VH-VL binders against Laminin subunit gamma-3 (Lamc3). Designs and how they scored, part 1

All scores and structures are predictions.

Target 1, 177 residues: Laminin subunit gamma-3 (Lamc3), of Mus musculus (Mouse) (q9r0b6r508to684)
Amino acid sequence: HIRSDFRHGAGGWQIRSMGVSKRPLQWSQSGLLLGLRGGEELSAPKKFLGDQRLSYGQPVILTLQVPPGGSPPPIQLRLEGAGLALSLRPSSLPSPQDTRQPRRVQLQFLLQETSEEAESPLPTFHFQRLLSNLTALSIWTSGQGPGHSGQVLLCEVQLTSAWPQRELAPPASWVET
Below, numbering starts at 1 at the first letter of every chain, in headers, positions and changes, except where a header shows other numbers; Kabat numbers aren't used for antibody chains.
F stands for the ipSAE by ESMFold2-Fast; E and O both for that by ESMFold2, at different seeds; each is averaged over both directions (binder to target, target to binder). V2 = 0.75 x the mean of E and O + 0.25 x the DockQ between their complexes.
[cut] stands for letters that were removed.
The coordinates of atoms that the task and the answers printed are left out; those that the model quotes come from them. Centres of patches stay.

## First folded at step 1 (VH-VL)

Design a01 (framework fv_adalimumab_6cr1)
Fold by ESMFold2-Fast, scan of step 1:
Structure a01 (fold): chain C 177 residues (1-177), chain A 120 residues (1-120), chain B 107 residues (1-107)
Amino acid sequence: as target 1 above (177 residues)
Amino acid sequence: EVQLVESGGGLVQPGRSLRLSCAASGFTFDDYAMHWVRQAPGKGLEWVSAISWDSGSIDYADSVEGRFTISRDNAKNSLYLQMNSLRAEDTAVYYCARDYYDSSGWFDYWGQGTLVTVSS
Amino acid sequence: DIQMTQSPSSLSASVGDRVTITCRASQGISNYLAWYQQKPGKAPKLLIYAASTLQSGVPSRFSGSGSGTDFTLTISSLQPEDVATYYCQKYDSAPYTFGQGTKVEIK
């Protein structure tokens, strides 16, 4: 799996508009502060890019920390690769949480071209092509609501990968008993 | 609501100059690359020029390189095209168009266009 | 420079017909291709980008396909409001060249 946990900084993530870094990210020990403006995207570092076909059909998982009583803003995941672009909405709403304290919620984005959450679904061939040379993976939002008070934090991003076929073979060190 | 409004078109004699403007509203102008595209009467679309959000990257079609200058004023939400040494073949409706991504140049919004006629 | 050639230059079809327009690049442009619709007296409107990705708000009867040098725009069931000129456009790099256009009319 590929992860960013933001424990030691922004981890190479950048606020970008039209692919250009525009302004500094705000980091805290609890995560990255989400405060995206119109046209801005939070862009993933290179470790999330390139050949990601093993992530087909697997989720991208965002872990957020929201203030008491708050909820995550509407968030979309944008993928670009091989001249293709696709925006995805979360596969499910966050589970109900105890709202008395700051809480963590997870949003899952299923990487499938037939997802009901896709803004512009692609034929399977084209989606595989996009994943074969991923040039951007970005998080964007319609903005934070008044209830969020600017305190919504991105705590973790995970790009889930299916395990390669050869990794399912028994280890050479195993002895039949 | 995204709006792009071109102005500055008109009748101009060959060899002279004209400056077009495009006023943008309904979005954060300095977050987008911008383009000029023209269309001669009864003809197809021709890409003319592009400028990145910060004016750091500028491109021109071969037909206008050295004669036209694209510029922008982000404080005024405005895009400009300075057209020098005009020729009859520059006669066209000029559109400004928004490019969402500087690495992927499709145009998601267009203005209504302004007509430039180069004739004696 | 890479040349973009559309075929046919014009076509006439009946309401409900499947309409196909092709666009050919003189060199490979991967999937860096967009399609636009221009109605008489109006500015162009983006239909499709990345060869096959439908722009939000565009009817599902429009679809795009192809990669490399050969691309197709299909209207699965032609409607009266689809009377327009359609343009392909490359965007792998500057120049962002358009095809010459295909005029679609109803019989």
Scores: ipSAE 0.000, ipTM 0.459, lowest interface PAE 17.4, mean pLDDT 80

Design a02 (framework fv_adalimumab_6cr1)
Fold by ESMFold2-Fast, scan of step 1:
Structure a02 (fold): chain C 177 residues (1-177), chain A 120 residues (1-120), chain B 107 residues (1-107)
Amino acid sequence: as target 1 above (177 residues)
Amino acid sequence: EVQLVESGGGLVQPGRSLRLSCAASGFTFDDYGMHWVRQAPGKGLEWVSAISWNSGYIDYADSVEGRFTISRDNAKNSLYLQMNSLRAEDTAVYYCAKDLGYSYGEFDYWGQGTLVTVSS
Amino acid sequence: DIQMTQSPSSLSASVGDRVTITCRASQGISSYLAWYQQKPGKAPKLLIYDASTLQSGVPSRFSGSGSGTDFTLTISSLQPEDVATYYCQQYYSTPWTFGQGTKVEIK
């Protein structure tokens, strides 16, 4: 599994901004302040990129800390690779929570050629090509207005891999014979 | 404490040039876009020019394009506006403004302004 | 260019009154709208950005609402220090454009 837990810094994550300002990431011991505006994407460092075919059908998991009275913003995961792009919506939403206290929620994005309310799905062949050379993995907000999440913290991002089964070492007695 | 201090304004004759400066302190200057906004006597606000944090994006209002040049020196925390071929219509208080940094084109801090008067 | 039209051009109200200023964009600007307060002889001060987000340090009696083309700035209980000219500004696309301003005075 590839992960960023932001315990010691931004870990190479960057805001991809088309605006006139280079927006610095605001970091704390609790996580990255997820203050994305319309047209901005939070882009993953290189460890999340490259050949990610082993992650096909596996989730990307985002862990957020939401303040009292707040709600998670509408987040989408954008993938680019091999000249293709696809935006995914969460495959599951967090259960309604008591808003009186800060709370942690997880969003899961299943890495597949379609998701609930996603933009046009890709044929499986094209999605496999995208995953074979992932050039960008980004978090962005969806909706009609600017996506504001200034008080929501991104605490962890995990890219799950279905690695080949580990082959068990034979017992010592088999080695002796 | 964020501060923006403009200088270089004054009385100038039509057709001549003037250079405005803005000295910034109290924030990481090279992380933010910077703007010039002007206000003619008794009138409202007019955006004049913008420059991105790395000078990779520069834009101008149609009224000044080809005559004004915005620039910045990140090592000196300074913003400049070179004003050429000045016209009476350029008479205004010129404000240096800092981009908020959380969106595009809203201005969270402004300088005190410097008056430019273009007349014969 | 996107044109911003404010109304009224001026208003006079009593201390404690609810004051509403409107701003209309000539095309859809989503929520990319800021409100500024300018006192005579002073630089403008940012009050609200993203149509409804209150800037830190700004009193809670100020609020903004709207999206698309129609926006409002509300002062829930006018105070003497609120006497100023108020400007809306769109930052949806360049050139950034301001409304003509609304002068707020106490009667």
Scores: ipSAE 0.000, ipTM 0.504, lowest interface PAE 11.9, mean pLDDT 81

Design a05 (framework fv_adalimumab_6cr1)
Fold by ESMFold2-Fast, scan of step 1:
Structure a05 (fold): chain C 177 residues (1-177), chain A 122 residues (1-122), chain B 107 residues (1-107)
Amino acid sequence: as target 1 above (177 residues)
Amino acid sequence: EVQLVESGGGLVQPGRSLRLSCAASGFTFDEYAMHWVRQAPGKGLEWVSAISWNSGSIDYADSVEGRFTISRDNAKNSLYLQMNSLRAEDTAVYYCARDSYDFWSGYEFDYWGQGTLVTVSS
Amino acid sequence: DIQMTQSPSSLSASVGDRVTITCRASQGISNYLAWYQQKPGKAPKLLIYAASTLQSGVPSRFSGSGSGTDFTLTISSLQPEDVATYYCQKYNSYPYTFGQGTKVEIK
């Protein structure tokens, strides 16, 4: 899988506004401070980009750290590729948490074109085209002011790929050993 | 009842190796990050190392990086610290501690073991 | 690295006294601060986390306050069993730094 854990820095992630990097990230070894403003998005480094067709139907997993009294913001993933764009919501809402203590939350985003998870659904063919040349993978928050998301940390991002069928079968030379 | 029991401490000469173990019981071990913390005689607490639930995330204090290796065996509910190239300044009581919430390191330590003494001297 | 400094280094008080220990971070750490109690010859025990949240089973005479850089642990009515060294700890970001400790003794 492809992973960013932010232990040694921002790992190439950048805050972008109108497609241009503008604000420096606030970083600690526990993660990136996820305090996005209107029009801003957190953009993934190139290791998450390119041909991601093997990730179709697989989750992108975000791990967040929420301080006491805080709440995770409504987070969406934005995907761009081959001149197409799609925004995805989490595949399921996280379980309710006691806000009086610190907590970790995982959000899963299934890389699918389905209407329940997509803001603007695409035909399957177009979504496959988008994944064949992913040019942007971004995190953004909607409908939240600074009071709810300002102290939430993004601790980890993981992109899952399905094994290619040819790699599941061992080479012919191994079947007898 | 949550319990953490350290073992493996003892007297060891400088430059030698020693392996510490921590046996966990009373909770679902594979759902928690774990830490090693040490305390030199008559001194304060110093964090040494951390490991996430699945061993996917590991961190070390600068003073031990490259010499110590943290590991875990979730099937045996056990945490380990392999200490190589030991120095006199590594002399301390070593505590096993549980990260309080979730699978990853980063929170306060809600349970501690009783510690095991490591003495590095000639 | 963020440094944690405690004051005083040591104090003596009478049973029933109000005791205050302070902890200062060299940079803002929000409320990612814990207090531990270490009785002579024993392992540390968590008293307070998130600067002010009392750990389950800890007597109500213990309380914590503060945010950002300045934090306080208060024992409202000191008891004989409270003789211990108290440590503050910054968590949430590596390294997990401890204060040097405050030794509390009874007169």
Scores: ipSAE 0.000, ipTM 0.466, lowest interface PAE 16.0, mean pLDDT 80

Design a07 (framework fv_adalimumab_6cr1)
Fold by ESMFold2-Fast, scan of step 1:
Structure a07 (fold): chain C 177 residues (1-177), chain A 123 residues (1-123), chain B 107 residues (1-107)
Amino acid sequence: as target 1 above (177 residues)
Amino acid sequence: EVQLVESGGGLVQPGRSLRLSCAASGFSFDDYAMHWVRQAPGKGLEWVSAISWNSGEIDYADSVEGRFTISRDNAKNSLYLQMNSLRAEDTAVYYCARETWFGELSPYGMDVWGQGTLVTVSS
Amino acid sequence: DIQMTQSPSSLSASVGDRVTITCRASQGISDYLAWYQQKPGKAPKLLIYAASTLQSGVPSRFSGSGSGTDFTLTISSLQPEDVATYYCQHYNSAPYTFGQGTKVEIK
């Protein structure tokens, strides 16, 4: 698996707007402040990019630390590669929790073209092509800014990979002819 | 069990120095900003000082600025208050306390407190 | 510095009474206010943060309200175990000053 746990800094993550690096990230030992403004995205370092086909059908997992009285903003994961782009929403909703306490929340984004209302719907072949040369992986929010009620920390990002065993390999019918 | 334990209090003469310690256990100490709060006998609470998780932000109450120094050793899970040029009005029970949340100094309040250590400044 | 003023300084009420304590900031602090309970000989305990959010384990009879400069702590039905001194504290900016405290006693 490929991970960022932010224990030693921002780990190469950057705030970008329209492809241009923007303002400095706010970082702590607990993680990155996920206070993105309109038009901003949080862009992954190179270790998350390149050939990620082993992650097809596997989740990207974001771990958030939510302050008391706060809630996670709506989050989207945006993927770009091979001239293609796709936005994903969480594949599962977190269980309701007592909001009076600080808490950790995990969001899972399944790397499959069928799990989402895609910005640009992709056939399986095109999604595999995107994953074969991933050029961007970015986190977008609903425009929630930093503040006591809106401060959420990104504590970990994991890109999950499957080992290519014959028992776990996709059937031949999953590959477009 | 999450706890904070203060030590180092005692009787000290005016003009002298004293160092307080606070030992943290049961939580990730290096993720939290920490505070010192004092209470003079029969009086109310007075905020004294705070330090962020990485010592990058430090604040003091006006009454102690220039005399007291807050510090932390994350490897030892310990918070310190070096008190110099002590005055009779510094006599108080000193509490260490953890911010409810935020790794940086932006407290929502303090959710874990030590039992306190008494400092008496008297001749 | 932001000054915090509590009223009343002390009160006596009967078990089951509704008790109201107020806290006023000398300038606007949004909702960056916490309430603490301190029983004799013990460390303070956090009751409420962000002006109105109950800390886990705090009975639902406690509630907080307000924003800006005027804040209220309410105990809807006073119980014997609520005898304590109550403090407000702002955390808008350093120094994070406390109010002078309100002593609550049962008649």
Scores: ipSAE 0.000, ipTM 0.487, lowest interface PAE 12.5, mean pLDDT 81

Design a08 (framework fv_adalimumab_6cr1)
Fold by ESMFold2-Fast, scan of step 1:
Structure a08 (fold): chain C 177 residues (1-177), chain A 124 residues (1-124), chain B 107 residues (1-107)
Amino acid sequence: as target 1 above (177 residues)
Amino acid sequence: EVQLVESGGGLVQPGRSLRLSCAASGFTFDDYAMHWVRQAPGKGLEWVSAISWNSGSIDYADSVEGRFTISRDNAKNSLYLQMNSLRAEDTAVYYCAKDTYYYGSGEYLGMDVWGQGTLVTVSS
Amino acid sequence: DIQMTQSPSSLSASVGDRVTITCRASQGISNYLAWYQQKPGKAPKLLIYAASTLQSGVPSRFSGSGSGTDFTLTISSLQPEDVATYYCQKYDSAPWTFGQGTKVEIK
């Protein structure tokens, strides 16, 4: 799995507005302050990009820390690759739902071609093409008024992938026979 | 620097309405949940209502549910409490309070900033 | 809802005395408990959060302890300026319930 846990810094994540880095990130060892404003996206570093086809049907998991009485902002995940783009809403409710402070919540985004909220569903072929050369993975809010995510900290981002199995066969060096 | 200033209190007859305001300054208002807490004359503190940073989560004490409405205007750094169907039992000093502090320490400080309070007297 | 009960309701002690105030939650709240001091005619002031962590600027004679359901605020050597009512408050989840208060007076 590919992860950012923000223990040693922002890890290459950037706030982007209109396609350029605009505003400094606020970071602590507890996480990244998720203070996104309208028109801003939090963009993933290159380790989340490239050929991610093994992540098809697997979740991107965001771990957030919210204050008492708080709730996660309306977060969307945006994917771009091979000239295609798709926005995804969380595929599951935050779990576990702990009422003690600080509350940890997880949002899961299944990497599948269907999104009823933002874009028409992509044909499977097109979505596989997008995942074959992922050029952007971004976190954004659905545009809830002026303001930002408040006290919500992004503690972890995980891109989950299926493990390939080792083939039972002659060594690769002997495939010519 | 960091200040909360309540206003809108006064004498009001039972069954009437009153709206309280709280003006915040010296901190990023959008980042914090806010509370209303009241105290009847000579009595203890009673939590009344809370609203999250984006108004997405709102809670009320059972004693005011259905009569009071908490709201905020982040562009104006202001918190409000609309009080309807007022009763003699609602007579109290009403405090505005900020419930957390910034993310840097990862810790909750309870209600670390309080206003001076505004007196609401419900009497005929 | 979880009830918060303080004891005693009031106490009188001499300057220099050790004062102990207890707060009990009717259900477990871990360490999500704060203590406040309120002097006559003033807004409350946060003294302690997370049951035992002293707020910046608060004198070291104040200390808190406990977890789960039973909590204690201690003033190791009571001073004249400590005359006030003290409140505990749970903050694990809404409602953010206060105890009824303990009035501390000097004999």
Scores: ipSAE 0.000, ipTM 0.453, lowest interface PAE 16.0, mean pLDDT 79

Design a09 (framework fv_adalimumab_6cr1; at its last look DockQ between E and O 0.03; V2 from the best seeds 0.00; counts 0 for: pae E 15.2 > 2, placed apart)
Fold by ESMFold2 at other seeds, look of step 2:
Structure a09 (fold): chain C 177 residues (1-177), chain A 122 residues (1-122), chain B 107 residues (1-107)
Amino acid sequence: as target 1 above (177 residues)
Amino acid sequence: EVQLVESGGGLVQPGRSLRLSCAASGFTFSSYAMHWVRQAPGKGLEWVSAISWNSGYIDYADSVEGRFTISRDNAKNSLYLQMNSLRAEDTAVYYCARHPRYSSGWTYFDYWGQGTLVTVSS
Amino acid sequence: DIQMTQSPSSLSASVGDRVTITCRASQGISNYLAWYQQKPGKAPKLLIYDASTLQSGVPSRFSGSGSGTDFTLTISSLQPEDVATYYCQQYNSYPLTFGQGTKVEIK
């Protein structure tokens, strides 16, 4: 698994406006403030990028802290790679709860065609092709919609991999004898 | 092949409005940010406006902010520019231009339409 | 705003000549510079991006160089179809800005 938990800083995450970093993130050991201006995305560091084909069919998991009485804002996960781009909607939503305390919830984005925000006429095998050379992974939100109150924090981002968790054999060696 | 076709230009009096359209084909329009760029007769190029793939980010040149509105309809593969309170200095050929998905900076434009002429004259 | 200054404003050269056009930015723009060719009555066509990367389908006689503030477009052997106006454009920051253009003609 690849994780950012923000205990030691923003973990290399940056706010970008159409490809150029403009302003510093607001962060704490509790998480990143998830309050993006229009046209901004929260972009993942290099460790989430590259060849991520082992994450196909697995979730990207966002752990959020929502304020009392609030809900997670609408979020899209944007992926770019191998000359392709697409957006994902959450594959599952947190259980509806009416609470007076801050709470942590998870949003899951399954890295699979069924999670795409809208059908797009992309090339055959586009999702696997995109993951073969992932060049951007970004979080976009429309902001906090009606009914949200307080500030939402991004506490953890996890990219799930089927390897090595699903492999019983030892990892391949990079050193040739 | 990628194709961008502008329409809606014409002759108008100062203070009036026009709406420009750009029809896109040959690519997944909903995956690309789009721009308008204009060129006054015999002059150079001027960036006018940008819109992200989901319309969540929109920006304008100072000279048109408050008067022009960029929009898009991804279901119709179309980009629009509503131009209000037109001035003589808005006279130009207007191009729609495609924002490459993988530019390293803000953007250059890999495909342009043919342009549509807007003339603002009393 | 970042001002882009092209030189010369126009030039005339013979077929086969090496042609050099310069573009200077008022501030550092790293390598975020593109070059366009525009023929009369036509839309601009992308030639070069990231200062030196040739766009697909563009003839190899075109090349670009430079970084920071000083950039050059070179046509190694001018051809009749290269008669056009050439523009540089920075994309380091908004607003996106273009040079004033360089008109290239054949003698």
Scores: ipSAE 0.005, ipTM 0.506, lowest interface PAE 12.5, mean pLDDT 80
Fold by ESMFold2, look of step 4:
Structure a09 (fold): chain C 177 residues (1-177), chain A 122 residues (1-122), chain B 107 residues (1-107)
Amino acid sequence: as target 1 above (177 residues)
Amino acid sequence: EVQLVESGGGLVQPGRSLRLSCAASGFTFSSYAMHWVRQAPGKGLEWVSAISWNSGYIDYADSVEGRFTISRDNAKNSLYLQMNSLRAEDTAVYYCARHPRYSSGWTYFDYWGQGTLVTVSS
Amino acid sequence: DIQMTQSPSSLSASVGDRVTITCRASQGISNYLAWYQQKPGKAPKLLIYDASTLQSGVPSRFSGSGSGTDFTLTISSLQPEDVATYYCQQYNSYPLTFGQGTKVEIK
């Protein structure tokens, strides 16, 4: 697995902005403050990119911390690669009051066609082609107004990989911490 | 202009304690993780400790774990290193170093203070 | 722990010479390597990060190359003000570790 848990900093994540100047991330041991402004995306570092075909059919897992009684904001996962761009919706509905830790929520984004936000005409095998040369993996909230000023934290991002027992070419994952 | 100014070094006997301070200016201190790095006289550099911007994550080199405590006061723009049970091998110039806000991997250090000398001898 | 080994431990060169310093990691560190310059009695100064990216304000005669385990710092034309000790540092994993240093002098 490829993972960011933000213990030592922003882990190479950065805000990509269209318009105003790039602003710094706010991060803590508990996570990154998920308060994106219009036109902003939270972009993953290089370790999540490149040839990620081993993650096809596997989830990207976001662990969030939300206030008691709250729910996660609408979140999309954007992928860009091989001249293609896709937006994914969460693969399952979270159960906000169902856990022993009601303040923690996991969102899973299954990396396959069933998770795409909208139907669009694309070439055959587009998802796997995109994953063969992933150039961007980004998190953003669609349809949301101003950020929640420290109420919702992104605590962990995990890209699940089905490592083959043979060598990868190139390697698709490495271990943090 | 980014400035980091260490203070609190001096001569101390083994087994005693000393507290180092690092005063930060010219940047938003509360947005940056900070580190201590030391250099024994005539020797190379050794990473000592790290603290996240909000003190929520702290780590130490094995050689100082259990004896040194890193802390910060964001209201005073200050980083601290409490050094207990000092040993002769702790003799070094101690630098505070800034963790860049945007870095790949874990960190390199984009700004360093001038250092403060700690000498541990009987 | 990742051991960083620099070579040579010291060197002496003439003004205008091309100088190269090698840094080797005990295991792969991708491009997570920085180079620092330290003049006598002064704090280290960042020269290069991510193996090859020059820090702002660093003269263009400094360059870095390498990935994986083998890295090189090059000074294309040594100047009198470049007399210093140079350190590499990996940031692939904790603990963060430095090379032993390379002292550069003018002969």
Scores: ipSAE 0.005, ipTM 0.466, lowest interface PAE 15.2, mean pLDDT 78
Fold by ESMFold2-Fast, scan of step 1:
Structure a09 (fold): chain C 177 residues (1-177), chain A 122 residues (1-122), chain B 107 residues (1-107)
Amino acid sequence: as target 1 above (177 residues)
Amino acid sequence: EVQLVESGGGLVQPGRSLRLSCAASGFTFSSYAMHWVRQAPGKGLEWVSAISWNSGYIDYADSVEGRFTISRDNAKNSLYLQMNSLRAEDTAVYYCARHPRYSSGWTYFDYWGQGTLVTVSS
Amino acid sequence: DIQMTQSPSSLSASVGDRVTITCRASQGISNYLAWYQQKPGKAPKLLIYDASTLQSGVPSRFSGSGSGTDFTLTISSLQPEDVATYYCQQYNSYPLTFGQGTKVEIK
């Protein structure tokens, strides 16, 4: 598992507008304020990139801190690699909670190419190529964070990997020796 | 290979409209911000307009603000520039140019199309 | 606006000569400077970005240097195919601005 918990700051995450980091992130209470403007994306550090094929079919989990009366904004996860790109919507919505209190919410994004959560689905072969050399993993929203009383805080991002389940069995001819 | 091909230029009278298109191939168009840059005959380069990958950020040079509209269609790998209320000063070769995916500072242009000439009669 | 001034406006040199073009910004731009080559009738081509980083596929005879306000583009050994107008561009601040261009010709 690869994880960012923001205990000590932004941890290499950056707001990018049109590909450049033009605006500093606001770090508060061990999380990042998730108030993205149009065209902005929150880009993952290098530890989330590279060969992520073991993450196929596994979730990326975002943990958010939501203020009283607030709700998570519409969030999408964008993946780029091998000249390909795919945007994913959350695979699950959190159950309604008591909005009078501050609360923690988790959003899960399944790394799949054909689910209803995927925008502009890719053929499986191409998606495997994308995951074999992931060059970007980014978070974006359709609007700004909610309300005057505060903004949603991104507290954790986790990229989940499946355990390898492979073994080499000798050919039948070797069993007789 | 990266290719950008502009079209839609031509001779047009002052006060009229013209729409330019740019067809992109050889890269994931939907991941890149795109720009229009123009060059008047025998003159230097002038940045005209920018659009982010998701159309959430759009910007214009002061000289064209309110008259030109940039847009894109990611499903068709196409960039557009709608030019209204054209003036003689808008006469130029218009280039479609790509924003680097990751860049230090504001922006430079890593790939350019061949350009399309717009002549506003005068 | 940041003004970009190139020098010289034009030059003539012989094949094999070392050519230096300068670009001056009216205020500090760190290393946010790109150089483009434009051959007659063609689109500009990126040569150098971040003041000194050579774009992939560009011949090694091209190099860039400088930071702050003073920058140079050097062609170590001028070739016939290098006949072109060269432009610098700052990308430190909006609006994006270009130099007026330096025309390079062979004697």
Scores: ipSAE 0.085, ipTM 0.662, lowest interface PAE 5.1, mean pLDDT 84
ESMFold2, look of step 2: ipSAE 0.000; ipTM 0.507
ESMFold2 (binder alone), look of step 2: mean pLDDT 93; pTM 0.951
ESMFold2 (binder alone), look of step 4: mean pLDDT 93; pTM 0.952
ESMFold2 at other seeds, look of step 4: ipSAE 0.000; ipTM 0.466

